# Ledger of designs, part 25: VH-VL binders against Arf guanine nucleotide exchange factor SYT1 (SYT1)

Target 1, 216 residues: Arf guanine nucleotide exchange factor SYT1 (SYT1), of Saccharomyces cerevisiae (q06836r405to620)
Amino acid sequence: SRRSSSIVNALSSFVNLRSSSLSSSRQQHLQQQQQLQQKLDVSLEDLPPVPAPEFSDSCKDFLIKLAPYGKFIGIILTEKDDEFKKNCLNYLLTNCFEFKNDPLDIALRKLLMFLELPKETQQIDRLIMAFSFAYYKAQKSYSKKKGIECPWSNADQVYFIAFSLLMLHTDYFNPNNKSKMTKHDFVDLVHNDKYSGGNEIPMAVLTYFYENVTAK
Key: E = the ipSAE of ESMFold2; O = the ipSAE of OpenDDE; V2 = 0.75 times the mean of E and O plus 0.25 times the DockQ between their complexes.

## First folded at step 12 (VH-VL; framework fv_siltartoxatug)

Design c63 (from c40 with heavy chain S104T; at its last fold request DockQ between E and O 0.70; V2 from the best seeds 0.79)
Fold by ESMFold2, fold request of step 19:
Structure c63 (fold): chain C 216 residues (1-216), chain A 122 residues (1-122), chain B 107 residues (1-107)
Amino acid sequence: as target 1 above (216 residues)
Amino acid sequence: QVQLQESGAGLVKPSETLSLTCGVAGGSFSGYYWSWIRQPPGKGLEWIGEIYHSGSTSYNPSLKSRVTISVDTSKSQFSLKLSSVTAADTAVYYCARGHYDYWTGYRPFDSWGQGTLVTVSS
Amino acid sequence: DIQMTQSPSILSASVGDRVTITCRASQSISSWLAWYQQKPGKAPTLVIYKASTLESGVPSRFSGTESGTEFTLTISSLQPDDFATYYCQQYNSWPLTFGQGTKLEIK
């Protein structure tokens, strides 16, 4: 309970700094602090060395140790193909995020608001896979409780669509890209897939996701 | 309850442009797919194209070179222009609404206008 | 384009009969098939969407089933109001396409 509150408080502090609920003078000061922090390029290497897990650590115990690393927790937990860290990532995504009532694009945006996306493809894969599994389970449980049909066939489908949305966002907002992915390019990419269930999603629904992801 | 109503000229000369508008009343314009569908007298239905509320369009390839669908959200209406018409374009033209909501799902053409006959004749 | 092949073209039946109308897609459309009813001089109205879900206000005597790329509309006990033309329509892929129609007429 108390250790869970510490993790929630660390994430809540991140969210509260984005909220402009302070007075006008404090809002101006906070904005200046955020601009300076961005320009100083705080990186994982600027923080103390990441502690190794102890043999007695639960996932919760280790996540409490990682709380000072904030947005870098995702990078830390995906650095290697490690079963304990994979379990910790699943614990974090299941217990510290609530996605059950969110469309996939909103849930993915929430994830990346709190966790920095790793640069290495293998780490990105581990993060998005863990997210997709936790997300699918939450959506399936929620839809069962409400007596409605789950929007997704399985976690592999969620993973494929989530990764496709991430690729679309990266491609569309890359200033060095002269030839941005169009709606029809994205729809063809996803809808031609017969192995992960992309072809089970109507082209009109893929337009909904395309427009939401490419909007500002 | 949403109401859709087609308006425009019922007679168009060959080679000219067919122009129709669909007025939307009693509902939100946002979150919907707005389509034009036509039906030649005594025959079946043909989808012409759709426009998403963002302005994004998808057209039937058989008509794509002659079709423009546009939206005016300030007037809650969308329109069809079909250029270079022939007698083969004589049909009842319907506007229709499709709806997607993440949890309630995707419903195609859950609301239709009354339809308007457009005759192409010299 | 995905072709929707509807059969029969004309179906003659009496009040109280159980009737079925079949629609076959030329390729997989998952469950993204709708059925419409159209009476003379009127716009089509949605009866069933996602292959088997009844639209609100549609009588429970209407039902839809699917098997692979074959879809059926069933009316369990035909009523006088049910004589009309029925269209299936896939909405998985652009262009959206309709079957040619089945005219259900009184015997």
Scores: ipSAE 0.738, ipTM 0.897, lowest interface PAE 1.0, mean pLDDT 86
Fold by OpenDDE, fold request of step 19:
Structure c63 (fold): chain C 216 residues (1-216), chain A 122 residues (1-122), chain B 107 residues (1-107)
Amino acid sequence: as target 1 above (216 residues)
Amino acid sequence: QVQLQESGAGLVKPSETLSLTCGVAGGSFSGYYWSWIRQPPGKGLEWIGEIYHSGSTSYNPSLKSRVTISVDTSKSQFSLKLSSVTAADTAVYYCARGHYDYWTGYRPFDSWGQGTLVTVSS
Amino acid sequence: DIQMTQSPSILSASVGDRVTITCRASQSISSWLAWYQQKPGKAPTLVIYKASTLESGVPSRFSGTESGTEFTLTISSLQPDDFATYYCQQYNSWPLTFGQGTKLEIK
């Protein structure tokens, strides 16, 4: 499958996705969240037990119940492979986020400013997958309205690049990593992944994303 | 309209370093890709390398060991240094601009300098 | 490196003619191909990018097509100003590479 040969596997070899690297990324995101939202730095464990959805709950209803959890909503909705929660995440991303006119790196930043990144790889995957679909849909709709070509071919392409950018960000801003992924490393890794369609993205464009993601 | 202009010595001795500067006027320097391209007399075009406005460089592997491209954003200039030159490095050297826009995509060399002839001769 | 092969190397035509220049890439470059026009003693000028997108200010008689790794530049009706050397260029991957050029000359 495209996933088996995807950048995720490739980057895992380059990026030390140890808990520490994700933690550093989370800290940065938390800091950004704090700066923007002036929210209390609380842990999910410090909050009341997460309510279970009721049979009669719509996604909207359930999200209202989750509202007090704020930045942790992404973590809550991706804790397990649950169809209802997946739908709720999609609802959240579609109705509560505005991605239509944002470049991918900006949209991804926006996502992570409002939602804390999960610690578990599988949760991250679920989050980014949902994001990618919502983002692509928004971009496609916007492009159509504007009479321009959509910058993306499909949601899978968005997923591939989004995940790559996330991994790059995590690697680059991990203080424990002395050896950072270079532009050429990143570009070569992504571009040479033919199975994921990386070869369809010009190296110059990948340079653009690298520079934007690693910009301080 | 953006204008690019090459400047530097037109004559360089063998084994010395070729040094050129490209001045950019009438447009933003930031957000663009800046490249050096050369054309030997009567021959085709060869890409030497590029530099992003942030300073990120990419070089042609055939020249990588001898090439250095740098930027001075304060002056809206970028430069080329080619070391250990030989007669084979005699060419018209062009600076050019590429651009990436998220919605319109990447545009390659949409603007060129007029070119400057550099002759390598003893 | 990706090699770009242009054909023909020389093309003789008359004003009003329809002409086509072909460029083939040694491997897939998607749609990331540009065409340039170069007149003697002048710098190249961008004509087409993304295989088929006409650069602003370029006459509509110029067009580009793609099929796999084969790309074409077509001038529907040659004008006196169109006689020049044309180059294709891929910008998918480094190093950026050009075709050897096609000299379009007056018959």
Scores: ipSAE 0.911, ipTM 0.971, lowest interface PAE 0.5, mean pLDDT 91
ESMFold2, look of step 12: ipSAE 0.691; ipTM 0.885
ESMFold2 (binder alone), look of step 12: mean pLDDT 91; pTM 0.937
OpenDDE, look of step 12: ipSAE 0.894; ipTM 0.958
ESMFold2, look of step 13: ipSAE 0.709; ipTM 0.893
ESMFold2 (binder alone), look of step 13: mean pLDDT 91; pTM 0.940
OpenDDE, look of step 13: ipSAE 0.895; ipTM 0.962
ESMFold2, look of step 14: ipSAE 0.625; ipTM 0.861
ESMFold2 (binder alone), look of step 14: mean pLDDT 91; pTM 0.941
OpenDDE, look of step 14: ipSAE 0.900; ipTM 0.963
ESMFold2, look of step 15: ipSAE 0.647; ipTM 0.868
ESMFold2 (binder alone), look of step 15: mean pLDDT 91; pTM 0.942
OpenDDE, look of step 15: ipSAE 0.338; ipTM 0.736
ESMFold2, look of step 16: ipSAE 0.397; ipTM 0.750
ESMFold2 (binder alone), look of step 16: mean pLDDT 91; pTM 0.941
OpenDDE, look of step 16: ipSAE 0.371; ipTM 0.754
ESMFold2, fold request of step 19: ipSAE 0.664, 0.636; ipTM 0.864, 0.864
ESMFold2 (binder alone), fold request of step 19: mean pLDDT 91, 90, 90; pTM 0.938, 0.937, 0.935
OpenDDE, fold request of step 19: ipSAE 0.910, 0.487; ipTM 0.967, 0.792

Design c64 (from c40 with heavy chain R107K, light chain K50R; at its last look DockQ between E and O 0.57; V2 from the best seeds 0.00; counts 0 for: pae E 2.7 > 2)
Fold by ESMFold2, look of step 12:
Structure c64 (fold): chain C 216 residues (1-216), chain A 122 residues (1-122), chain B 107 residues (1-107)
Amino acid sequence: as target 1 above (216 residues)
Amino acid sequence: QVQLQESGAGLVKPSETLSLTCGVAGGSFSGYYWSWIRQPPGKGLEWIGEIYHSGSTSYNPSLKSRVTISVDTSKSQFSLKLSSVTAADTAVYYCARGHYDYWSGYKPFDSWGQGTLVTVSS
Amino acid sequence: DIQMTQSPSILSASVGDRVTITCRASQSISSWLAWYQQKPGKAPTLVIYRASTLESGVPSRFSGTESGTEFTLTISSLQPDDFATYYCQQYNSWPLTFGQGTKLEIK
């Protein structure tokens, strides 16, 4: 659907949001990274057929089989509503990513720098839900260790905010949008939502997210 | 350790504009929200408004028509202008900083200036 | 606007007493409630944030609790340095609002 395509474009732009005017040395570094990306810019169809999970596979066993697929692992693990692949995705996100030190917008960018976003809405939903679970668990554990209150009530709240940030980015940077969402529009939208617990996040914190997502 | 210092005229005539500046030293200006709060002598505290380092503002609706808060990040300063003052605007004016970093904990006003008394009289 | 109602307005107590100050929000503010102490001629200082978390350097005799929209500041054994005016403040929603204050006086 068009929402799925829009979300994919938004997330790609979101990953690159903090780019600014670059100095000459930074431009050379960027070109070196682009050359490496071009070497690795291969489609999933160019790789051998994805192996199927076997009866005896642990999540780790299957992820080792998927290692050659790199950035496509997220797409592979969310292709269908499959409980084993969901467990493998949760294993990957909890053991191979470090989210404890990151605000949500930064953690989301980290995720999307390493995993290519699926094109279908159902796959995007599965990826972001798994991310939200892993992020919430890391945040709660780290908050307890540091003796501070976890800022999040549950993983569903994290999921709601993560998607709100993605949709804000899509809306704000869409060249066809004549009436862009303002800070007060975004804050009101999120803070009035009691079902997903957006109302439990202070308006000042939502302002922080708005300013970071809409920054050029 | 952040230090906040208010400055500006301590006496303002009725109907004129009250103008104050808060200097910020000893910390990052970005990543925080910056507020003005006032306290009439012997009375309670009233939040005037806040500004983010980007220049985005939120104001108390009771004062919104008369208030402007601005920021100059290059000078590490933010300012308050309150127009059309009356004797009711006589108060000690404070600047303060709040946090919204989840890992240091979201805190309200954990750093305050010493306050400056502004008297509105003819 | 969320109204914050403190009780009592004036509290007289002796050194060593256990004292309790109450603050009620007119609607839900989650746990986004702070307590400030203010001495004459001085700026307020943060005592408790997030309803129950002590600010760094605040003595452990201070504690905060919440139940729904009712919030309580407790000083378990009052010291001479604790005589001051106390304010609660919600920071969930704009405009940020303070209680009217509780003056804690020596009896």
Scores: ipSAE 0.455, ipTM 0.782, lowest interface PAE 2.7, mean pLDDT 84
Fold by OpenDDE, look of step 12:
Structure c64 (fold): chain C 216 residues (1-216), chain A 122 residues (1-122), chain B 107 residues (1-107)
Amino acid sequence: as target 1 above (216 residues)
Amino acid sequence: QVQLQESGAGLVKPSETLSLTCGVAGGSFSGYYWSWIRQPPGKGLEWIGEIYHSGSTSYNPSLKSRVTISVDTSKSQFSLKLSSVTAADTAVYYCARGHYDYWSGYKPFDSWGQGTLVTVSS
Amino acid sequence: DIQMTQSPSILSASVGDRVTITCRASQSISSWLAWYQQKPGKAPTLVIYRASTLESGVPSRFSGTESGTEFTLTISSLQPDDFATYYCQQYNSWPLTFGQGTKLEIK
């Protein structure tokens, strides 16, 4: 989405991520994720060819077929702009993840603990978009149930913040980045984006996210 | 229930540094942000700044050059230093706690100290 | 800085009256507005946060509303204990800022 591109561009320009191959920072993020996942250095290429969905497959059926791929399911479902796969990803996020009680940073962390982040920007976008929608829906539903106001205005806002947090994480833990984004820089950048609803998030909350994401 | 208590000198000379400490009892620093707020006699409230348990601070720009807030988690205390004080800095100084509960909302200043009067006088 | 303009500065009312205090923000603060009650010689106490959420322990006669950048605190039926100075405060952006206060006094 145009919004995603703008956010990525804004954050990339700010952290000069354009100069360092997005690939290296992503690898580092993946490595950190891998370190968290004591799982064997198995690559998707080492696994059997990914099955194609059958016409008769429901999302549930297809996800069952993808179960052996584990953490790579996110990559598989976002590889192409495919409506069925998108639906399956949504199904996965809605039914297999519990986001009801989690702050966004925690929810995002959970997501990335179970699903490996794609290498391609477009795939990342698809994954985070799907996540944001699922998260927002869950939050809205929960808020209604509890009789409280939802802390989020819409899924786009969630997407913006989630993506920002992801970029922050990538920046902060990239050893090649000499200049790290400061709290104030992050807060100002996000809060000043009125288009994406960043201005609707208190600076204190953004600080909270910053600290949580950058916590070792 | 959390209790906050301000302590420090109530009288400070002009050009000196005001120093206050807020003791926190009955609660943790984590999950909260801690602020200093002042109120000149007969006037409104002014936010001075805040600190997180990590030591991250934010200051009012009007006071930024003179203000330092610090935290000692081991003692459950956070402190305020205001340098180069003038008569305009005479006020009741409050320490306060805010919390960011994700569901209940982010509450500013749900708990306050009783306040301590600091008078700047020669 | 976000300016909070509170009105009126002084409000005289009687026990049992319905009273409304208004606060206007110079910029959008979404719903990140709090109301405080302060009695003489005491620290402020939180009454309402997020524009309309009543703080625990606060009587239900207190309520908050929002419309754009305008916020209101309403006391449906004044009690003797309600006479105090009230402050609005935005906590959307740094620096945090307060209204100038409304003294609610007995008529």
Scores: ipSAE 0.863, ipTM 0.942, lowest interface PAE 0.5, mean pLDDT 90
ESMFold2 (binder alone), look of step 12: mean pLDDT 91; pTM 0.945

## First folded at step 13 (VH-VL; framework fv_siltartoxatug)

Design c65 (from c63 with light chain S30N S93N; at its last look DockQ between E and O 0.60; V2 from the best seeds 0.00; counts 0 for: pae E 6.0 > 2)
Fold by ESMFold2, look of step 13:
Structure c65 (fold): chain C 216 residues (1-216), chain A 122 residues (1-122), chain B 107 residues (1-107)
Amino acid sequence: as target 1 above (216 residues)
Amino acid sequence: QVQLQESGAGLVKPSETLSLTCGVAGGSFSGYYWSWIRQPPGKGLEWIGEIYHSGSTSYNPSLKSRVTISVDTSKSQFSLKLSSVTAADTAVYYCARGHYDYWTGYRPFDSWGQGTLVTVSS
Amino acid sequence: DIQMTQSPSILSASVGDRVTITCRASQSINSWLAWYQQKPGKAPTLVIYKASTLESGVPSRFSGTESGTEFTLTISSLQPDDFATYYCQQYNNWPLTFGQGTKLEIK
């Protein structure tokens, strides 16, 4: 989706802008990110070659073939911009995760507990976009069932907040970053954003997310 | 039902520090945000700042250089210090509770203390 | 800072009247607006939150509406207990800000 790429670019620009103002910290952050990505690739490469999908495979059929790869399934399904694998990822997140009762920070934690985060930015984008779609659909269904208003306007809003939480976690727990993002920085960043509807989320909810993400 | 009660000196000299404590009883202290709001006699309300039970604070920028809000979770208390006071800081000071709830939404100040007048005079 | 402007500053009315008080935000605050009632010598009490939701125990004669950045508190049939000063307050942004108040007086 063009919108999901734009959101990733906006968040990356924020991180780069802050890193640029702290040039030494930016250089150290880039080195750390590269090292983490290399470790992830080596781990996946220890497994047998990933099977190619067959012409007759349903999403379920292919996911069954991927079951032995466990936490690497997210990396495998996001390696390329592939419509079949995108559909399989959507199927996985919709049918194998239960997000309906979870605040976003908890749902994101569940996702990352079972799926390893890819190393490449474009793979991360595809994973989080698919997560956001599945999460929004689950929340929308749950709110209808309970007769209450859904707290989310759309999946793009969920996507923006999910990426913001990932960036907050990375920034806050990076030992090379002495200028950690404060509660005010995070809330202002999200709450002033009108492009993806961050401005529609109450300050108190953003505060709740900040406290939960930075405490653990 | 939660009860909030302000305590502290009602008279403070100019240039000194105003210090108040809010005791919280009859409800949970954890999981809420706790605020100080003031009202000069015959005037409107001004938010001073808030604190979460974790110690995380947010302050009104107009007062930030002079204000410190702190929490003692073990005593279910939170406090206000306002330094370098002038006559303009004479007001009734209220403590108040706000609520965090993802599904029912953020609720503003649903419980207030009775207020305490603090006069800044020699 | 988001400035909250109330009108009128003083409103005179009789028991039984339908009364409206308005509050305008200097920028969008979505629905994150509260109304408080304050009687002389007392702390404010919450009447309405999220622009239109009645606080528990508040009589159904109170209601709130919104249109863009303009918010309205309505009392459908004024009772003697309702004579007080009313404040709106936004909780969309820091700092939290209040309107200047509307004093509702006996005519």
Scores: ipSAE 0.102, ipTM 0.629, lowest interface PAE 6.0, mean pLDDT 83
Fold by OpenDDE, look of step 13:
Structure c65 (fold): chain C 216 residues (1-216), chain A 122 residues (1-122), chain B 107 residues (1-107)
Amino acid sequence: as target 1 above (216 residues)
Amino acid sequence: QVQLQESGAGLVKPSETLSLTCGVAGGSFSGYYWSWIRQPPGKGLEWIGEIYHSGSTSYNPSLKSRVTISVDTSKSQFSLKLSSVTAADTAVYYCARGHYDYWTGYRPFDSWGQGTLVTVSS
Amino acid sequence: DIQMTQSPSILSASVGDRVTITCRASQSINSWLAWYQQKPGKAPTLVIYKASTLESGVPSRFSGTESGTEFTLTISSLQPDDFATYYCQQYNNWPLTFGQGTKLEIK
């Protein structure tokens, strides 16, 4: 099977999200989580200097070169506003992640399980934007194929909700925050945003996301 | 098929606390929204509040100060307490279930109890 | 709170008639509107959700439409079993709110 030559195979040690069965995905997810946890002791600074892309490099080629960096690939590809790196990130998210059948909170969780979140806000923005587009595209395609309505209006809506969920997660699990964002705070914040499509999501659904994200 | 059943005292004195319980049978308690809704005799429906299986609550602001909804997941039950009742609180009280599915969307009240009349009288 | 205004309050019709009930929201609720049927002495039953999606088990003669903040429930051909009170309900915002109801009675 052509699986051996794909970038997915090259990154399989770090990102294996395409599992055909829910049961295998859970086990693989656990194994990957364990592997990721074991690698938590390595910082990007401990790794060799990140290679620069060559002019002849395709996204696939460059991603292969970045494979040894594993969870740091997201950080590397978002360090600068670079069109090539942006394309590579999109390629990664489209080809190495499976989002077509995942609720947003689950998809986001998958993303963050395999890619370390950047520390800088601009990098986070780039990552989540790329994610949102890839996710929306996958969801739209899947919905169309299944003859069902896509749960999302557009990629911007996905971005807004994804970013909000990320903020919620960060706030909730930050031990330094004495006052945590409440469900009502979160729901009000998101639902009152008419420009980003947050108002198009029922408060009950936002509650669902809140509960899922804050669940230990 | 899920079955909801309200239980509690049908008569409450003014200024006392109305207390009702809804038992859920024939389905999962987890993953649903559980609401209380009331209907005064000959009038429309009023949403009182809801509780998620995790215990997260949302109340109607008009009743928030007097309403407490709680859940007992071990018994597949959730309860309503309404304090300082008046004649205006006389109504048939319903428990209902809401459901969210990512692909099919949210259904607010897909299952109802039969309702229980609570009369506030001295 | 979002106010839901139903019209008419009372609707008299005959078996076989096409009837339409209207519900107007005081503000945008997108498509998050449900319709319920309630018979005397019984709990309401869900008929339509998301403005136009028919609940499982509900006859196809029921349909829902939306236009802005206006929503309609239509019964294409009234059956004896359809005479009841109907309520619209928004679930876009807390608190959840219902219309005042429309009593559909036999002419």
Scores: ipSAE 0.867, ipTM 0.944, lowest interface PAE 0.6, mean pLDDT 91
ESMFold2 (binder alone), look of step 13: mean pLDDT 91; pTM 0.937

